# VHH binders against LysM domain-containing GPI-anchored protein 3 (LYM3): the designs that were tried, part 40

Target 1, 370 residues: LysM domain-containing GPI-anchored protein 3 (LYM3), of Arabidopsis thaliana (Mouse-ear cress) (q6npn4)
Amino acid sequence: KSTIEPCSSKDTCNSLLGYTLYTDLKVTEVASLFQVDPVSMLLSNSIDISYPDVENHVLPAKLFLKIPITCSCVDGIRKSLSTHYKTRTSDTLGSIADSVYGGLVSPEQIQVANSETDLSVLDVGTKLVIPLPCACFNGTDESLPALYLSYVVRGIDTMAGIAKRFSTSVTDLTNVNAMGAPDINPGDILAVPLLACSSNFPKYATDYGLIIPNGSYALTAGHCVQCSCVLGSRSMYCEPASISVSCSSMRCRNSNFMLGNITSQQSSSGCKLTTCSYNGFASGTILTTLSMSLQPRCPGPQQLAPLIAPPDNVPKELMYLPSPSPSPSPEFDDIAGGGSSIAAVPAASPGGATVSSSNSIPGNPANGPG
Short names: E, the ipSAE of ESMFold2; O, the ipSAE of OpenDDE; V2, 0.75 times the mean of E and O plus 0.25 times the DockQ between their complexes.

## First folded at step 23 (VHH; framework vhh_6fv0_2)

Design y4 (from x1 with A33N D106E; at its last look DockQ between E and O 0.39; V2 from the best seeds 0.59)
Fold by ESMFold2, look of step 23:
Parts: C-alpha cells; structure tokens; sequence
Structure y4 (fold): chain B 370 residues (1-370), chain A 121 residues (1-121)
C-alpha cells in the first residue's frame, strides 16, 4: 500500500503537528500561528485548563506541543494544510520557516505558496500562506486507532529514541515513512503513529471522526463536552467540560442519567452497569446514548488521563537526551558525560534487508502534483 | 551535510541518449527513496521518476515512460537516469532529490546545482 492515501475533495482527517516554541509565547499566540482553538491545544497536551486565565499563560521557549489540525485532501492526496501568517519586524522567509514555525515548513515552500506576492523584500504586515505537512493513514491491520504526528527531527534524535518517546516501534516508524533503514536526518519530517481513541459518532455529527491521542483530551460540542483517552484504551470517555458555557441538555433521553454518569449495581448474577455516553454533536444538540450491560464484576472508578499544570519551564529530562552521533573525542573530555545511558548507540545504516511481502511497501510512487 | 551532485548532461540531437548521475553524500543513501525532477526555462519543477530505496520499484511520469530508466547503486551512493529517445520537450535542468517529508515526496528541498540537458531541434 502507498503511504500517501487517496482521498476525495470532501474528506478530511485529524492529525497532529509537533511544534517547538522558538521563544516564550502565550497559549493564544501559539494557537494563532496554527489557527486552532487554544483550549483544545492545551488539552491535546494534557495541560489542565481549570487554571484561571490559562489562555494568557506564557509558555516557555523550547517547549514541545502537539498541535491538533485537520488534514485536507488536495489533488486526491492528503499532503498539506494551509495557515496564514502576518509578517513582523525583521522577519525573513528563513526565520519564519525555521524559527516561527519550528522547521515544519521550508522557505522554498513558503515562496511557492505565495507566488503572487513579491517576496524579495518582505514588508511588515504582509500576509503569507504557510503550507504545513500533515499525515493521515489507515492505521494498522489490527484495527487499532492511530493518529499521526508530523515530527521535525532534532540533531539529538535517533529512531529508537523517538520510538521510545512516543510509545511506538522502530519498525512502525520505518514502515509508515517508507524507509529502508532507521536512519534519520535533522530537519527532516517523520510521521509518528500515536495510539488513539476513536469515536463511533453518526456521520451527520459535526465532530464525526473525533480521535484523541492516548494520554490526552479533546474538547468538542462547542466547548461543552470534554473527552479523555486513557493510555492503552481504544475508546474515549466523555463528560461535561470543566469550563462554564451555555450548553444544550446533557441528559440521556428518557432518563435521569447525565452525560458521563456510570452507575453499577452488584448482585449474585454480576454487575449491572448503566452508562450515559456522548454520541456526537449535531444541529446544536449534544447527542447521548444510554446503555445497560451485565458484567462479571463492577469496574473501579473511571480513569482519566493525567493532567499537568501549565508549564513555565522545559522538563529537565528532555535536556539530557544525548546526540545519536557521539563525539570521536578522547575519553578524557567525556568524563562528565560518561554517565549517559544512550550516548554510545550509533546510527544504523543497513542495506535493503527487508523481505518483500504482502505487508511490505518497498516505496511510494510520486505521481501527484509536486 | 546532505549533498547531491548531478552530472552527465549535455547537448544531444533528437533521438539521442544521455545518462545522468547523482552522487550522494552526508546521509545513508540506501535508506531513502530517491527522485528525479526537471525544470525547463520559466517553468516550474516537474517530477520525472522515483526509485525505491532498494531499487526494487521504479515509477515514471507518463511523458518519459518507456524512454527513461532510473537506477541506483547503493554501494556507490549513486543514482542514475538513463534517457533514451530524447525529444526537444525533454530539454531542462535535471535535479535529483532526497525526501525531506518522508511520506510526502512533494516536499523535496535538498538538491544540487543540477545538470543541463539540451536537445537540438
């Protein structure tokens, strides 16, 4: 199968961009760069939104965020999305690409996307189209939901380190990226599959196709409903959002059960479980489903993905991740670094050892517009 | 530092042949699908061919299919394009490319100076 999946002009899918802040920025400023909802952005990163004035919180330079985006179909292929950027004092195409957008776009791609505008001298206030990559694939043959992150490779990265960081495998990374070996280059962009919870909403719901990466949250239904995806889960748990907005009824029809309520009754024959669950948002109405089941034992309390406080510093554990290419320097100057657990692992450069099979993709054809 | 250096262009008569080479360094050549693209004067870049990392699969634009053959030698880190039955419409600056966005070949941003192919009418 091709890594780039065919689509129609009416289809979209959800994806993530891996963004590293180039400077201290407010939550709203980061969200504006990508034209995304700032509260949804925080929840995609498991950041607790219950703090007062969280949208004006200043996030630190070098913080890594997953930016939730929609991947559109262009010329029958899901390959990019477009956002807009208004130039500021001292901007260049190079600084916009490499710093403001964290290497998610190249200066050449900005030039091509803005061919109607003379970019030889970049005036302040010029509105630019910024094309950004996105990835959306069918996922695994085992029907496990996957959400794809477009990740800009850092100089300290190895394929094994990325796989560990995002709870995936080197094999999956190599396959989804149509590579012959796990050898990556800084500044290149790698698709990273993340485990996710998917929804089964009806196709007429405005949030049809909602998908949430493991360990995070999404906000939907006009900020009325918050859904969680616990690590290892394929199904989301949804409850009324923690922010106060005007919302339509969240009661399951013909019952006293509210959205997110789970009740259980133990008996000699097992546990009778009643659940009021979220079923999508349509025409201003929060759809709910009441379900009743019998299980051998009553489950414990509903688990939620852990939340973190809005960060004001970059986590120190990420600052010590060593480069994949260790220095050839003598051992004397490496004494302080001699405690590193992964600094000596060399990058692998194997030949075509992959056996062609029904599950193998030996490469992707480039038959779309370029 | 990724480097790609194209060579083998020149002036040929219609129906003639040329063999382009692309010497790669600064990355593990055998890990990547590789691409040939071309640019005629005052025109945009046009995709010509793709070869998989192993060399097992090849793909061509319809305008060159049957006339051009892409190949690679992973031991020498070299990509080739054999161009036969050249037409005046094939005249262009030819570039080889490594993918930058690994799953999406339209995002090719690393190439050398290219090599000029000129076909006399």
Amino acid sequence: as target 1 above (370 residues)
Amino acid sequence: QVQLQESGGGLVQPGGSLRLSCAASGFTFSSYNMYWVRQAPEKGLEWVSTISWSGGDTYYDDSVKGRFTVSRDNAKNTLYLQMNSLKPEDAAQYYCAKPRVYWNPEWLDVRGQGTQVTVSS
Scores: ipSAE 0.466, ipTM 0.772, lowest interface PAE 1.7, mean pLDDT 79
Fold by OpenDDE, look of step 23:
Structure y4 (fold): chain B 370 residues (1-370), chain A 121 residues (1-121)
Amino acid sequence: as target 1 above (370 residues)
Amino acid sequence: QVQLQESGGGLVQPGGSLRLSCAASGFTFSSYNMYWVRQAPEKGLEWVSTISWSGGDTYYDDSVKGRFTVSRDNAKNTLYLQMNSLKPEDAAQYYCAKPRVYWNPEWLDVRGQGTQVTVSS
């Protein structure tokens, strides 16, 4: 299979960039480099946006971030051209490509994207188009919802290490990237599929097609609703955003339930579950749906990824280690209940009746002419 | 270190043929799809052909389709481009390229020094 993803000029998708900070930067400065919403960037990394003055927090050098971007189609090829960089003192195309953008782009690509500008001398304040890699693959991996992260391979990386870090497999990485073997070189850019939750919102909703990577968060409905992809699940959970000031009603119709409210009642007949769920944003209104279900057992608490404080330092262990995989759910020690040896009653060999039936059916003829 | 060395270029008449070779080293050649690109004077880099890591799949630009054939020998770490029925518009510096971005043919900055192809009467 060709590794080239065919696309149409009208076709866009959500994608992610893997980015390592080259220096200490404020949250807003990092967001500005990619022209993304700083809050969206933080939530993509499960960073708590309720922290005071979080947008001015200084993120440490060597921190790895997932940057949410829009992937476009230009001349039939997937890439992003929406990012612009304003040159600074002592910048070179090499320093911009290798340091500022961490190898996501080459000096040559910058030159090509800015062919109308004489880049022989980089004046301070020159605005440059920065082409960035992205992939969509129809928003799926192995027929399941997925977002793709563009990951720059480092000298210390292995395919197995990358697979572990992003909770995928060596086989999947190899296949997605159409490689003959799981051998990688520093400077390569891999497409990494991230399991995700896809919304089922109506097509008329402005946030139709919302997709959230597993263990991450997103804001929608004008920053009034915060949604999460539940860890280890494909279920999306939405609740009122902590930063919301003026929002439309979040109450489920004809009920006292608010968005995100879940009640469970265990009875002899099972667990009655009532949920007020988010159903998209349309015409300035938050859509909600009240659902009732009967389950055999009441579900445990939803396992949402913990929101972390904005980091001040990069733990040495994280420089080398994949983002903490969600701690395996405590293996419920299967109390080896004493398997009482229920004596397998010998299933009587039913006698295979030989039915012989012969039937001869003959039939006939017909003619017709014209 | 990744190294690519192109050879086989030269001067030919219109309608003539050339065979280009690219020797690869410093990476697992058989793991990667490989590319041919070319650059004519005063023009940008142009994609010519792609071959899969196994050699089972090949792709060509419309301008060279039916005239050029890409192949590879993984045991020799060598990429080839057979060029038949050459036209004046095929004159360019030809490069073999290893991909950085596996799904985007524009990230082909890992190339050799190239080999010159000239087509003249």
Scores: ipSAE 0.845, ipTM 0.938, lowest interface PAE 0.6, mean pLDDT 88
ESMFold2 (binder alone), look of step 23: mean pLDDT 84; pTM 0.844

Design y5 (from x1 with D106E V110H; at its last fold request DockQ between E and O 0.41; V2 from the best seeds 0.63)
Fold by ESMFold2, fold request of step 24:
Structure y5 (fold): chain B 370 residues (1-370), chain A 121 residues (1-121)
Amino acid sequence: as target 1 above (370 residues)
Amino acid sequence: QVQLQESGGGLVQPGGSLRLSCAASGFTFSSYAMYWVRQAPEKGLEWVSTISWSGGDTYYDDSVKGRFTVSRDNAKNTLYLQMNSLKPEDAAQYYCAKPRVYWNPEWLDHRGQGTQVTVSS
C-alpha cells in the first residue's frame, strides 16, 4: 500500500519536480524549460522576488529547485505531458534527459512520447514532448494535506538523509513508494511527501485547488495576491503581492479591512479577532471573506519562512553537510557506554541538506570535499 | 548496475505451458515491486503482470487473468511467470522490469534482454 492512489480519472493536481540545474541558467531560462511562471517558481523556493530584474538573474549550476507543475493521469500513470523542448545543436536524447532535465526523464521515455517523429537522427529545432513523473495527494484518507516532490536519487543519498532533508520519515518514504526496505538506487525517482496548506476556494475559481508547501509561497490572481503556508500550519495566509501590477479591489466588502488584515482586541471576555481572507480568483475579481470571531486568547504573530536572496552560488549550508547530518546518535555506537556517537533519528523530525562541489559538472548529482 | 536476465521461453503448442524466470542483481530485489511486460513484433510494450515487493499482492492484465501466475523468491532474487493455457496471441518477447519511478512506474523502466515465447500449431 501507499498514500498515493493509482489514477483512473482526468483529475489533475499540483505537484513538484526536484530539478538540479545542469549549467548556469537565467531564472527565465529555467522557467521556460518547464513552461512555468518564473516568479511563481522563485516563490515556490522562498526566493525573494523584490530584487530588481530578478527574472534575468543567473542561477548557478547544481542549484536544486522545486518546480511547480500540473499532474495529469495518462493511461493509469500520473505524469505530466505539458512540458516541451525544442532541440538545439549537439543535443542527444541522452543529454536532454540526463543533463537538461536533470534525470527526471529517460531517453526511452522521450522516444516513446514522440513515437511519430523519427528521432534516430535528431534534427535541430525538433519540438519534443518531455514526459515528467508526478504524483497527487488524495484527501480521501484522514492524512494531512501533502504535495509530492519527484526526487531524482543522487549517488550520495540515503533514505535517512532524504527523510531528514525534507522533514519526513524513512517509514513515510518507504510506504509512499510501496517499498519493502529503504534501499534506493541512484538515478531512480522517489516520491517525497511535503506537508502543505490547502485552499478551500469555490470550484469556479481559476486558482481552485491551490496548495502550497509548508514554509513556502505562491503568487495567484494574476500576480496580485501572494499566499504563504505558515510553518506548522495547514491554513494559508494571503496578502497583496509586492509586485507592481494592476489589481481589482482587495478590500473586504462593507469594511475598511484589506486582504491580509488580521486584527485582535484583548478584552475581559476573550480575544475579538477580525480577518480579511482570500477566497480565490474568479472572472477577474479577487474574492475576499471578512470574518469576526471571539476566541479565549489572542493568537501570536505569524511564523513565516524567511525569503532568501536570489542565489549566485549553491548555498554553503547544503554544500558541506554529509547525508545525514550529525545529530544525537542512537546508543548502539558509543565510546564510554550509554553515550551517543552518531547522528541517527529513528523517528520523524529530520532536516534536509543538499551538497554540491562544482559549477562545471555536467549535471550528475555527486559531491566530494569542497 | 541493475541487471535483469529473463529465461524459460520457447516454442509451445496452443494450450501448453511455460515458466519464465528473471534473475535479478545489482539492487535489493526484495525492496521493489516487479513487472512482466511483453512485446510482439512491431508492436508496443504491453503490461502483463505486477507483483508487490513481498509477493503478497498480484495484478494481471485482463487478457491473461486466470491463465498466468506471477510469483517471486526473494531469497533467490528471482521473479517467475507461470503461463498456462497459452494462446497464439500470447506469442511475444517477454521482459521483467524494475521500477525507476518508484510509486507508479512506466513499463519502460529497467528491463532485461527478454525471452521469446512462440505459440504455434
Scores: ipSAE 0.547, ipTM 0.810, lowest interface PAE 1.1, mean pLDDT 80
Fold by OpenDDE, fold request of step 24:
Structure y5 (fold): chain B 370 residues (1-370), chain A 121 residues (1-121)
Amino acid sequence: as target 1 above (370 residues)
Amino acid sequence: QVQLQESGGGLVQPGGSLRLSCAASGFTFSSYAMYWVRQAPEKGLEWVSTISWSGGDTYYDDSVKGRFTVSRDNAKNTLYLQMNSLKPEDAAQYYCAKPRVYWNPEWLDHRGQGTQVTVSS
């Protein structure tokens, strides 16, 4: 099968699903639908996990979430087959596909994934494999780190609107999806590249390959370390997580600096910057690196995306992204080019240059027998 | 709504040829890669061919490579499959499909009613 996203490795990759809640659901219920860590899900959406009992917070219907998932490679195609759904009363394949999973899967795909099970009658309590779309594109867009979001196109969506919403371009969206034009249909699933921070952790680290979309957060090191992709940057910043877990030492070796500590001292010679940075998780140990640099000026505070309270309602602004009114084509003001009467400079007579035909290069005859 | 209508199927002898057509409507045909798939009796859906939106790139299953040719006329919103040197194993219901997931060829939910190809002596 030909795909614009071939995979040849058994390696997994990280991706995102764009999911819109069909009803009010607890954080844990949403997470359960996708079999993801509820805390990770919240952080992917920059939701503050320090709120008491945040896992039981009820998220409102129509809320859009970025769900972090892992993609597999099966028969050369990226897909997710790890999600299972236990059927409930009144469930149909249609309701599961269109409502519960918000159009991320079709009834047909569910049927195919569960071909060994007779789904003609859907019994309550049946465990279904839910195939989900996922795209990785090697974690890059235009050779830069990117995390891809599988986005279900809505009837009100335009390519321009989607591009704006996710801080990309129509051209990029069109190209990534191998489309001839930026024309999309409701119900289709679009791969949306998100600017992301890629980690430089060593290969032996368990969290090697950590990638975080810009403005989002992720937990690593057994929930001991919280990392952020700095807003508008490709720099990753990590600090101790706010949740109380038993963690290995987060001190930088031979220093009093703790993970995430940054000191800056401006002097006449420049700004001395000392940073205790996260360098991955290996063998149950948090790896840290102390770095010192001299810069001309001290950097301002890191602009981390603000953590938001768990939402109780859907912001109106997100529901009504007005279809950008076609920007009125700039009326090319017909600058009535004043007909300056450029005087007809007389056609000078093309002189007949006599290209002379000459020379006879001679037939050299030469030599002999041996 | 996406509409696809396949035609051109029929009964042919082994070694014969057929040309399938697929009329597309309800979407911008020229914007999408298009697929041919087939389903034989008691078998699952099988990928046959893909053509890029421009028609510049074509892909085939190994079983049909060198015998089948996919093409498209974007001005006519029509997809074609020229099938030459038909074999009994090519007998199936043939469908044209628009991808729902643009990067995943397994998500071909948008299909027509299909056209039957029978290969028999």
Scores: ipSAE 0.866, ipTM 0.947, lowest interface PAE 0.5, mean pLDDT 88
ESMFold2, look of step 23: ipSAE 0.529; ipTM 0.779
ESMFold2 (binder alone), look of step 23: mean pLDDT 82; pTM 0.828
OpenDDE, look of step 23: ipSAE 0.804; ipTM 0.916
ESMFold2, fold request of step 24: ipSAE 0.477, 0.330; ipTM 0.744, 0.691
ESMFold2 (binder alone), fold request of step 24: mean pLDDT 82, 82, 82; pTM 0.829, 0.826, 0.828
OpenDDE, fold request of step 24: ipSAE 0.863, 0.865; ipTM 0.945, 0.944

